VHH binders against Late secretory pathway protein AVL9 homolog (AVL9). Designs and how they scored, part 3

Target 1, 145 residues: Late secretory pathway protein AVL9 homolog (AVL9), of Homo sapiens (Human) (q8nbf6r17to161)
Amino acid sequence: LHIVVVGFHHKKGCQVEFSYPPLIPGDGHDSHTLPEEWKYLPFLALPDGAHNYQEDTVFFHLPPRNGNGATVFGISCYRQIEAKALKVRQADITRETVQKSVCVLSKLPLYGLLQAKLQLITHAYFEEKDFSQISILKELYEHMN

## First folded at step 23 (VHH)

Design k11 (from g22 with A34M Y103W Y113S)
Fold by OpenDDE, fold request of step 25:
Structure k11 (fold): chain B 145 residues (1-145), chain A 124 residues (1-124)
Amino acid sequence: as target 1 above (145 residues)
Amino acid sequence: EVQLVESGGGLVKPGGSLRLSCAASGFTFEYYAMAWFRQAPGKEREFVSAISSSGYDYYADSVKGRFTISRDNAKNSLYLQMNSLRAEDTAVYYCAASEWTFWGRTRPEEYDSWGQGTLVTVSS
């Protein structure tokens, strides 16, 4: 189980900005590094055309990790916000809007169970107007365990 | 095998209403974005409406306010409620499915599977 935030970088494109726990053992929560088998995770969570709407939720699956036969199921809630509305802006924010998705990765297909909850959490995360405020994401993880 | 089967087409007078259905099978319906396209005689296939896997809907400008797309994942079904029909709405209507389709996906090549279509004729 992982909580993952995917964001759009104006130069680098879609990338993982946060993971809890880290996707790669030993890495930090802010690592952008992905395992090879999950290299498409950012694109699945934040697909092209997302900027055309304020919010959406998508479902996807990922290959098993480390030779394990278990498929990983993903749910991603996308939102965007005007950069000027943020209380804290990152130096690399140059676009008019900031686009991010909050994702849950699970070995169980919990799409129906998690969709509403994830949407609420994603809204709350964005309403902080400060994406460094990740306590709500950690709480989500702890509640699911 | 992936199958999409449209139904509900027919002859209707201008100002009338129709409800199209699309029965899906052979894939995990709830994971897919679904869409309606239409093709009039002698014209290219054009986007009508789509609904994401989570139920967010969007429409072509020509049908906004008149058409409503919806889905029932429990029944593996897609619907298109068409109200205030016009002569220019006459076309074969196709159901389409797409893996990983998001908002703004309005091109036919963005969809993976298609039905055989159902004919809608609007005429006085």
Scores: ipSAE 0.007, ipTM 0.292, lowest interface PAE 10.3, mean pLDDT 88
Fold by ESMFold2, look of step 23:
Structure k11 (fold): chain B 145 residues (1-145), chain A 124 residues (1-124)
Amino acid sequence: as target 1 above (145 residues)
Amino acid sequence: EVQLVESGGGLVKPGGSLRLSCAASGFTFEYYAMAWFRQAPGKEREFVSAISSSGYDYYADSVKGRFTISRDNAKNSLYLQMNSLRAEDTAVYYCAASEWTFWGRTRPEEYDSWGQGTLVTVSS
């Protein structure tokens, strides 16, 4: 259905930062707006406990849009980057981190090969250190469809 | 007003080199992803290379190892160094800018700002 990036905002908490295709038809890919049925998506994709892990994968379900159809399956590959090496000479501070997850939403059950592929792509996305680099995310979507 | 102006095209023999330039104006160049596309006669506009605002570059498989994209944010300029040119590289080359910093870097329909193009001909 969608590739979604969820990130942490210093005032608003977890929110959607990117979606392809857009979650709301007609919105831009950088819209923060969520369908009513999926208003909890950011918290499912980037759980409260995620700050304790460098990376993790979570699975979740969303209701179908407009109550019609099967459960939507979600897989989120979360990653946290610590800025300790760049901001302090000793890298013992973990509070200065960037947290994001790359999510796949699908009508079909997800399998382990997709999980491994998502983990690889999420790793590559973070290693760019340039979150405007969305081509790899779009390629993932095109590959799955 | 966004303006992209390509230059540096011309006729070159197979195995030769050319450097394309794109002068940009009318927007904050350093915040935009930039790309080169090309269009050969009778074909769709094809992705060649892109470079992110932070300088990460990537390439179509057909040009990897032969072409190098670069940008100079101080001069608002995008470059494409083309080496080991082949007849199949003959096309009009277009400079493109994405008005969105997070998407629109590999397909032509995802770019809203385009140059007029510069012709590259590779023939004996």
Scores: ipSAE 0.005, ipTM 0.125, lowest interface PAE 13.2, mean pLDDT 71
Fold by OpenDDE, fold request of step 25:
Structure k11 (fold): chain B 145 residues (1-145), chain A 124 residues (1-124)
Amino acid sequence: as target 1 above (145 residues)
Amino acid sequence: EVQLVESGGGLVKPGGSLRLSCAASGFTFEYYAMAWFRQAPGKEREFVSAISSSGYDYYADSVKGRFTISRDNAKNSLYLQMNSLRAEDTAVYYCAASEWTFWGRTRPEEYDSWGQGTLVTVSS
């Protein structure tokens, strides 16, 4: 199980900005590094054209990690917020809006069970107007385990 | 027990340089975001700089271009290179640690552990 935040960078495109636990053992929570088999995770979580919508939820699958044969199920809820509305703005934010998604990666297909909860959590996360405030994401993880 | 010990503070002339160090122990240093804060007499503790566990660094506007934060995970050490020091940089400088690593942590309450501080005095 992982909680993942994917964000859009104006030059680099979609990237993993946060993961808990880290997707790569030994990496920090803010590492952009992905396993080779999950290299498309950012694009699945925050698909092209997502910027045309204020909010939506997408569902996807990822290959097993380490060849264990277990498909990983992903749920991603993405939103946008005006950059000027943020209490903390990163220096590399050049766009008028900031687009991010909150994702749950699980070995269990929890689509119907998690969609509403993930939407609420994503709303709460954005409502902080400071994406470094990840307490709500920690709570989500703790409740899922 | 988590312990952070700052060193390197002292008296320096305006325009001078100083390098602060923070020795960390009692936790897995490489997994923590680290930061420097400072508190001048009669003022609130303010953010100076931070570096994530993955090496992303950011700074307060007041110190950008003058200060550089760095870390050595092999030595469990955090550093702050301070150049072009000004009188307004006079403060007690504190080392801080946070288990939760993410960009933009600039508030004191977002950090879990603190050192005792080291005094930096910039004066003619």
Scores: ipSAE 0.007, ipTM 0.331, lowest interface PAE 9.1, mean pLDDT 89
Fold by ESMFold2, fold request of step 25:
Structure k11 (fold): chain B 145 residues (1-145), chain A 124 residues (1-124)
Amino acid sequence: as target 1 above (145 residues)
Amino acid sequence: EVQLVESGGGLVKPGGSLRLSCAASGFTFEYYAMAWFRQAPGKEREFVSAISSSGYDYYADSVKGRFTISRDNAKNSLYLQMNSLRAEDTAVYYCAASEWTFWGRTRPEEYDSWGQGTLVTVSS
């Protein structure tokens, strides 16, 4: 369904930073806007206790959009990285560490295979040290569909 | 104009070693992923090894433990150290460059630029 990046913003808290395809049809890939049915997505993908870990994987469910479909299955891979390690800092990074989750939203509960692949892709995404390099995330979506 | 020029190929006996070089120009080398592919007569070009812009290396199963890829960003050069060579390693070896490489992918279509190749023959 979607590849989503959720991050922590020093002023706004947890928010969606990237979605492919956009969560709202017609919005940009960098839109923070959420469907009402998914207003808790950032909290589910990056739970309050996540800062105690360098990496973690969580599973969650979302209701179908507009009430007419199967449960949406979510898997999220969380990681932290020291801000000093980044090649390109976004202007709004003010914390010593950067916390992000890379999420897959799917109509299919293929957690085992998706978990392993998502963990590898999330590792590669962080290893670029440049979160603006989103091509690996788009490629994941294209190959899964 | 992007240019990749391989060198260091030749004839070597089984069990021997060779070091291949690839000189790069026409792009900002340090920001590109680099790879080696090889093509034996009558076969498709196959993945050998790749190294990311940050220096993370990975290998085809058939060459793990025998081949080592490396890069020197100051010299705009890519290298392949080939040890314990076998007859099955006989092929034309190609240097390839990509602005972006999906980690764990081995398809030639992901590489934008290619050298002309250097022949490696392993025979007694």
Scores: ipSAE 0.006, ipTM 0.120, lowest interface PAE 15.4, mean pLDDT 75
Fold by OpenDDE, fold request of step 25:
Structure k11 (fold): chain B 145 residues (1-145), chain A 124 residues (1-124)
Amino acid sequence: as target 1 above (145 residues)
Amino acid sequence: EVQLVESGGGLVKPGGSLRLSCAASGFTFEYYAMAWFRQAPGKEREFVSAISSSGYDYYADSVKGRFTISRDNAKNSLYLQMNSLRAEDTAVYYCAASEWTFWGRTRPEEYDSWGQGTLVTVSS
């Protein structure tokens, strides 16, 4: 189980900006590094063309880690916010809007059970107007366990 | 067995309205993105509208402002309200489902299941 934030970078495209716990053991929570099996995770969580819409929820599957046969189910809720609305602006923000997604990765297909909650959490995360405020994401993780 | 059954097609005058329905069974409807496609004789199947599992809808430019897609998860049903119909809207309309749900899926190959279609004819 992981909570993951994916953001759009103006030069690098979609990237993992935060993971809890880290996707790769030993890495930090802010590592962009992905397992080879999950190299498309950012693109699945924040699909191309999503910028045309204010928000949506997407559902996807990832291959098993280390070939253990257990499919990983992903649910991602993405939103946009005007950069000027942020209380804290990151130095690399150059666009007028900031697009990010909050996603849950689980071995259980809990799409219907998590969708409404994830939407609320994502909204709350954005309403902080400071994406460094990750406490709500940690709480989400703890609730899931 | 996955099954999608369209209904509501028929003959209508230009400027008229029609409401299509799609009854779904054999899968967890609430988890799927649903869409309407249409195919006119001699033409390729084209995207009309889709609605995510979260209820977000999007439309082809040709039907935007005239058509409205909606879903009722309790009834495992998809709907398409078509207003201000034009002769160019004449086609067989298909209901489609996708388990891999994300916004902006507008190609037929992006959907996993299809109904048999219902014919809509707009003619004076």
Scores: ipSAE 0.000, ipTM 0.260, lowest interface PAE 12.1, mean pLDDT 89
Fold by ESMFold2, fold request of step 25:
Structure k11 (fold): chain B 145 residues (1-145), chain A 124 residues (1-124)
Amino acid sequence: as target 1 above (145 residues)
Amino acid sequence: EVQLVESGGGLVKPGGSLRLSCAASGFTFEYYAMAWFRQAPGKEREFVSAISSSGYDYYADSVKGRFTISRDNAKNSLYLQMNSLRAEDTAVYYCAASEWTFWGRTRPEEYDSWGQGTLVTVSS
């Protein structure tokens, strides 16, 4: 359904920073706005205990939008990196570490090979050291859809 | 057709301030990410700052704390407030727009529309 990046904002906490396609039709891909059915998505994708790990993988469920269809399955791959290692920094990055997760939302269960692929893509995304470089995330979405 | 017109460039002493403007037309300004880039003589264009359609701003490390990007969607205008200017800030400054509204795009090839540039000279 979507590729979503969830990050930690120093004042707002966990929030969606990117979605492809946008979570709300008509919003920009950088919209922080969530469907009511998915208001807890950021906390499911970037759980409170994530700060204790360099990386981790989390599985979760979301209700279908507007009551249509089956449960939405989510898998997120979390990583943490030093802010000074970034080539280009988002203006609101004031912490020494940056925490982000790359999430896949799907109508089908996302396990096995997709988990391995998401971990590789998330690693590559962080290794670019420039979170504005989203082409790898778009490629993942287009490949799996 | 998309048009971006920069203004506000000029000569300023080191430590001074200057405010650049970019007037946009030919597209729905509020839905686009906007950015400033600059190009010094003999150098490639480099990222300065970007602002998302929702107003989220992003800066290169070299200008963070000195430059402020802003947008006025009612006036279809993008601004760059430049404070504490240094000789190394001397460049032609370009306004850029991207349909892809994700914040912080830093590569020039990811922007679809460009202005003609406005020269900023910081000289003592």
Scores: ipSAE 0.005, ipTM 0.148, lowest interface PAE 13.0, mean pLDDT 73

Design k14 (from t5 with A34M Y113S)
Fold by OpenDDE, fold request of step 25:
Structure k14 (fold): chain B 145 residues (1-145), chain A 124 residues (1-124)
Amino acid sequence: as target 1 above (145 residues)
Amino acid sequence: EVQLVESGGGLVKPGGSLRLSCAASGFTFSYYAMAWFRQAPGKEREFVSAISSSGYTYYADSVKGRFTISRDNAKNSLYLQMNSLRAEDTAVYYCAASEWVFYGRTKPSEYDSWGQGTLVTVSS
């Protein structure tokens, strides 16, 4: 189980900005590094054209890690916010809007059970107007375990 | 129970200004996109303006530059400042809410909660 935040960067495209626990053992929570088998995770979580929507939820599958295990199920709730509305802005933010998704990766297909909760959490996350406030995401993880 | 209550409508002369308000209750206001629609007699309900939960705004071309949508989450309120009013702005104005909204979309079906409306009449 992982909570993952995916963000869109104007120059780099979609990338993982946060993972809890880290996707790669030994990495920090802010690592952008992905396992090879999950290299498309950012694009699945924040699909092309998502910017046309205030928010939506998408579902996807990932292969098992290291070729072993079961399919991983992903649910992603994405939103966007005006950059000027943020209390804390990163220096690399050049777009008028900031688009991010909050994702849950699980070996269990908890789509129906998680969707409403994930939406609320994603809303709360965005309402902080400070994406460094990740406590709500950690709470989500703890709640799910 | 979800409630949206519009106010501020009335009679105004062309070129005048009016400010509409919408009081929301029964849901987490700050999580929802809000919008104004209007319906003139004999016409379909049309999009006027919307504001996202984060404050992103967009407008119908017919009102752009004249109308300003805003919200106060602390007061669970939506506003529409209407300046330079025209006769063609005459309509019942509705407040609408949606948790899921497509930017740039203007369909009433994209909103799931509605107020009863407030009448705005622009006449010389």
Scores: ipSAE 0.000, ipTM 0.266, lowest interface PAE 12.8, mean pLDDT 89
Fold by OpenDDE, look of step 24:
Structure k14 (fold): chain B 145 residues (1-145), chain A 124 residues (1-124)
Amino acid sequence: as target 1 above (145 residues)
Amino acid sequence: EVQLVESGGGLVKPGGSLRLSCAASGFTFSYYAMAWFRQAPGKEREFVSAISSSGYTYYADSVKGRFTISRDNAKNSLYLQMNSLRAEDTAVYYCAASEWVFYGRTKPSEYDSWGQGTLVTVSS
């Protein structure tokens, strides 16, 4: 199980901004590094064209990480907010809108069970208008774990 | 048990340099954002610098260009290189840790664990 935040970077495109636990053992939570098997995770979580919608939920699969044959199931709820609406604006935010997704990665296909909850959590996360406020994400992990 | 132990404090002259260390134990060090705070006599504890779990660094405006925060995950250690020290840098310096911090957090309440502090005195 992983909680992952994906964001759109104006220069680098979609990237993982936060993961818990870290996607790569030994890395930090804010590492952008992806395992080779999951190199498309950011694009699956925050697909091209997402900017055309205020919010949506997408579902995707990832290959196993350690060759054990277990497919990883991903749920991503993404939203966007006007940059001017943020209480805390990162220096690298140059666009008028900020797009991010909150994702749950699981070895179980719990789409129906998690979708509604993830949407609520994602809404709450955005309503903080400060993406450094991740306590709600911690609660999500603790609840699901 | 989480432990943070600061060292390296002492007396230095203005313009001098000092390197602080913080030895961490009792938790997965690489998962935590680490920070330095300081408290001068009669003043509130203030943010000095932080380093995220992946090495992003943040500094108070008052120390930018003079202080450098770094970490060694293999040694479970946090460092603060302090150059061009000023009298106003005199304070007890505290090491702090916080899980799930990947942006620059500057409030003491945002950190979960604290060391006992090490005294830095800058005086001619």
Scores: ipSAE 0.215, ipTM 0.616, lowest interface PAE 2.8, mean pLDDT 91
Fold by ESMFold2, fold request of step 25:
Structure k14 (fold): chain B 145 residues (1-145), chain A 124 residues (1-124)
Amino acid sequence: as target 1 above (145 residues)
Amino acid sequence: EVQLVESGGGLVKPGGSLRLSCAASGFTFSYYAMAWFRQAPGKEREFVSAISSSGYTYYADSVKGRFTISRDNAKNSLYLQMNSLRAEDTAVYYCAASEWVFYGRTKPSEYDSWGQGTLVTVSS
């Protein structure tokens, strides 16, 4: 359904930083606004204990949008990187480490099939050292559809 | 059709200030990430600054603390306030727009639409 990046904001906590397609029709891809049904998505995708690990994979589910259809399945691959290693930094990054997760939201429970692919894509995304480079995330979405 | 028109360039002495504007039309401005790039003679376009559709700002190291990017979605306008200008800032400055945003995009290939440029010359 979507490729989503969740990150930790030093003032707002966990929030959605990117979605492709946007989570709310008409919003920009960098909108932080969530559907009411999915208001817990950032916390499911980037759990509290994530700072204790350099990488991890988390599975979760979300209710269907507008009460229609089947449960939405989520696979989240978490990583962190030292802020000083980044080629391009957001102006408001103030922490020593940057924590992000790359998520796939799907109508199908393809966790095993998608997990390996998501882990590879997430590793490549972080190895760019430049989170503004989203082309690999768009390629993942196109591969799935 | 998408149009981006820069203005505000000119000649300024070192240490001076200029404010560039970019008027946008032909698309829903509030959906797009916007950026400024610059190109000195004989060089590739280089990233200066970007602002996401939700207002997050990004700067090249060479301009941090001196340049401020902003946008006014009601006026479909992008701005670059340039302070403490140096001779090395001399370039043609370009306004750019991209529909897909995650942070400010820093490579020219990530932008779909470009203006024609406005010349900024910093010299005594």
Scores: ipSAE 0.006, ipTM 0.192, lowest interface PAE 11.1, mean pLDDT 74
Fold by ESMFold2, fold request of step 25:
Structure k14 (fold): chain B 145 residues (1-145), chain A 124 residues (1-124)
Amino acid sequence: as target 1 above (145 residues)
Amino acid sequence: EVQLVESGGGLVKPGGSLRLSCAASGFTFSYYAMAWFRQAPGKEREFVSAISSSGYTYYADSVKGRFTISRDNAKNSLYLQMNSLRAEDTAVYYCAASEWVFYGRTKPSEYDSWGQGTLVTVSS
């Protein structure tokens, strides 16, 4: 359904920073706006205790968007990286570490098949040390579809 | 059919200002990250500035504080305000668009669509 990046903002807390396709049709890919049915997505994807771990994988469910169809399944891979390690630094990074989750939202509950792929893609995404390098995320989406 | 058309280039003296415009058509402008690149004669195309679909801006160090990128999603237009121009700013300036460029990427290969360019000459 979607590939989503959730990050921690020093003033706004956990928020969606990127989505492809956009979570709300007509929005930009970097919209922070969530459908009402998915208002808890950032907290599900980047759990409260995440700062105590270098990496983790979590699973969650969301309701369908149009009130029809099956439960939406989410897989989220969380990681941290030191801000000093980044090649390209976002203007609003103010913390010593940057915490992000890469999430896949799917109509199918194929967690075993998706978990290993998402973990590898998330590792590669962080290893670029440049979060503007979204090509690997686009390739994952195209592979899944 | 995607089209990007730059305008506003010209001859200007050092210290002067220009405002570049890029008119976009054939796609949903608000979905796309937009960028300006430039190419001086005999040089590779280089990153100048980018703006995300939600309005976050990014600048090359060489232009930071002098250039301002902006977009008007209602008019499908991208802008670059160039102040305090220098001779090294002389180049053809290109408008570029990408659906995937969330944070403003600096590689030309990451952009799907390009304009024809508009020449900016900074000379006495």
Scores: ipSAE 0.006, ipTM 0.210, lowest interface PAE 11.8, mean pLDDT 75
Fold by ESMFold2, look of step 23:
Structure k14 (fold): chain B 145 residues (1-145), chain A 124 residues (1-124)
Amino acid sequence: as target 1 above (145 residues)
Amino acid sequence: EVQLVESGGGLVKPGGSLRLSCAASGFTFSYYAMAWFRQAPGKEREFVSAISSSGYTYYADSVKGRFTISRDNAKNSLYLQMNSLRAEDTAVYYCAASEWVFYGRTKPSEYDSWGQGTLVTVSS
C-alpha cells in the first residue's frame, strides 16, 4: 500500500514525515496529514519505549480505508542514532538523538519475507546519514509490487 | 557552527529577473530542509519557498510560476530564481534551515538557523 517514514518532532511528537505513495491523494510525499482511520499510525510505528533501543521491529494492524476490505498490516523498523553522527554540531548539543521508523503498510501478511527486506532497507537508509535519500525506499515499494 | 550567507540581491525593474544564492556551512546540508522567507518594512517575515531534505518544493501562491527554488548539495548551496518580478516582491530575503524536520515547512518558527538577509528592490 505505502512506504512511510515516521519521526520524532521536537514539539509535535511522532509524525509521518514521508509517504510513497502519499497517504492522502493529492498531498505531497512529505505531508503530515493522515487518513482518519489511521490517526494512530505514528504512535504504532514509533511506540512508547522505542528510545530504549538502538533498533527494533514492531508489527501492528490498521483498519481498512473506508471500511471496504481486510485489515491493513503494518511492519515498522525503528532505529535510533545520535544526531552528531549526522553532522558536526557542538554548540547546541542537548542529548540529541534522532528516532525514525520505516514502515510498510500492506494488505498481505507477508511478515517473514517483508520483515527481512525492510530491516535491510532501514539499515541502509540510516547508514546513508542522509534521510533525504528516498530512492532506497522507492526501491522497496517497487519490490513489493 | 551553522552559517547561512545570502547573496544576489539588488535593484531590478518590474518584469526583470534575479537569482539569489545562500551558501551554507557548519552542518550536513543534505539533511536539512531549506527555505526562503521575505520581510517588507513593517511586516512579519513571509514564506516564499521551501525545499525539503528529500527535494520536495513548496511555493507561496503569490510566487508560483515565477520563482524556482533549488539546492545543490554538492556545493552546500540554496538558490531562488526569481522571474517576472513585481513591485510587491520588494523585501529583504532570508535563507533559513531547519534541522528537526525531514521535510520543508512554511512557518518561520520551524526554522532555527537564519541568514542576515539580502535586499531585493523592484522599482520602475
Scores: ipSAE 0.005, ipTM 0.148, lowest interface PAE 11.5, mean pLDDT 74
Fold by ESMFold2, look of step 24:
Structure k14 (fold): chain B 145 residues (1-145), chain A 124 residues (1-124)
Amino acid sequence: as target 1 above (145 residues)
Amino acid sequence: EVQLVESGGGLVKPGGSLRLSCAASGFTFSYYAMAWFRQAPGKEREFVSAISSSGYTYYADSVKGRFTISRDNAKNSLYLQMNSLRAEDTAVYYCAASEWVFYGRTKPSEYDSWGQGTLVTVSS
């Protein structure tokens, strides 16, 4: 359904920072706005204990949109990186570490091969040291569809 | 056809102010991150500022605190308010657009569409 990046903001907490396609049609890909049914998505994708790990994978479910249909399946690959390692430092980065997760939302159960692809893509995304480089995330979405 | 048209360039004194505008057409403006770049004679095109589709802003260190980027999605317009101008700010300023940028991108090769530029000259 979507590729989603969830991050931790020093004042706003966990929030969606990127979605492809946008979670709400007509919004930008960097909209923080969530559908009512998915208001807990940032917490599910970047759980409270994530700061205790350099990387982790989390599975979760969301209700279907508008109360109809089957459960939406989510898989999230969490990583963190020291802010000083970034090639591009955004004005809003004030923390010692940057924590993000890359999520796949699907109507179908995710299989181990797809999980391995997500983990690899998430690793590559962080290895860019520049979170504005989203082409690899778009490639993942196109591969899955 | 995507079109970006800059305006508002001109001659200003050091310490003065100038406001640039970029009128966008031919695409859904609200989907796009927008940016300003500049190019002085003999130099590579340089990142100035970017603004996400949701209004989050980024600035090059050399302009931070002096320049303010903004957008008006209802008017399909991008703006750059330039204050405390210096001679080093003299350049052709370009408006640029990219669909897939969350935090803005600082490299010219990452932007899909460009305007023709508007000249800003800071001179006494």
Scores: ipSAE 0.006, ipTM 0.184, lowest interface PAE 11.6, mean pLDDT 75
Fold by OpenDDE, fold request of step 25:
Structure k14 (fold): chain B 145 residues (1-145), chain A 124 residues (1-124)
Amino acid sequence: as target 1 above (145 residues)
Amino acid sequence: EVQLVESGGGLVKPGGSLRLSCAASGFTFSYYAMAWFRQAPGKEREFVSAISSSGYTYYADSVKGRFTISRDNAKNSLYLQMNSLRAEDTAVYYCAASEWVFYGRTKPSEYDSWGQGTLVTVSS
């Protein structure tokens, strides 16, 4: 189980900005490094055309890791906010809007059960207007375990 | 219990170099962004440098090009290499930790753990 934040960078494209716990053992929460099996995770979580919507939820699956044979199921809740509305602005933000998705990765396909909860959490995360405020994401993880 | 212990401070001449260390314990070091702050006599504590959990670095304009922040997760240690030191660099230097990436965080209130500090004096 992982909570993952995917963001869009104007130069680098979609990338993992946060993972809890880290996707790669030994890495930090803000590592952008992905396992080879999950190299498409950012694109699945933040699909093309997402910018046409204020909010969207998508479902996807990832290959198993470490040869355990278990498919990983992903739920991604996308939102965007005007950069000027943020209390804390990242230095690399050049666009008028900031686009991010909050994702849950699980070995269980709990799409219907988690969708509403994830949407609420994502809304709350954005309402902080400071994406460094990740306590609500940690709470989500703890609640799911 | 979270502990941060700074070391390496001392007296140095202008133009000299010094390397500070911060030993961390009581938490998963590799999960945390780390930073250096400093406080000169009669002044407020100010941001010096930070390094994210993934190794991204950020510097105050006043130290950019002269200071280098680094970390060794295997040793639970944070470092600050200070070159071309100036009199205005004189201060108590503090090690700080934050669970989330700093994203240009420069305020002391944005960090949740602190060391006791180590004194750096730059004087001829």
Scores: ipSAE 0.012, ipTM 0.325, lowest interface PAE 8.6, mean pLDDT 88

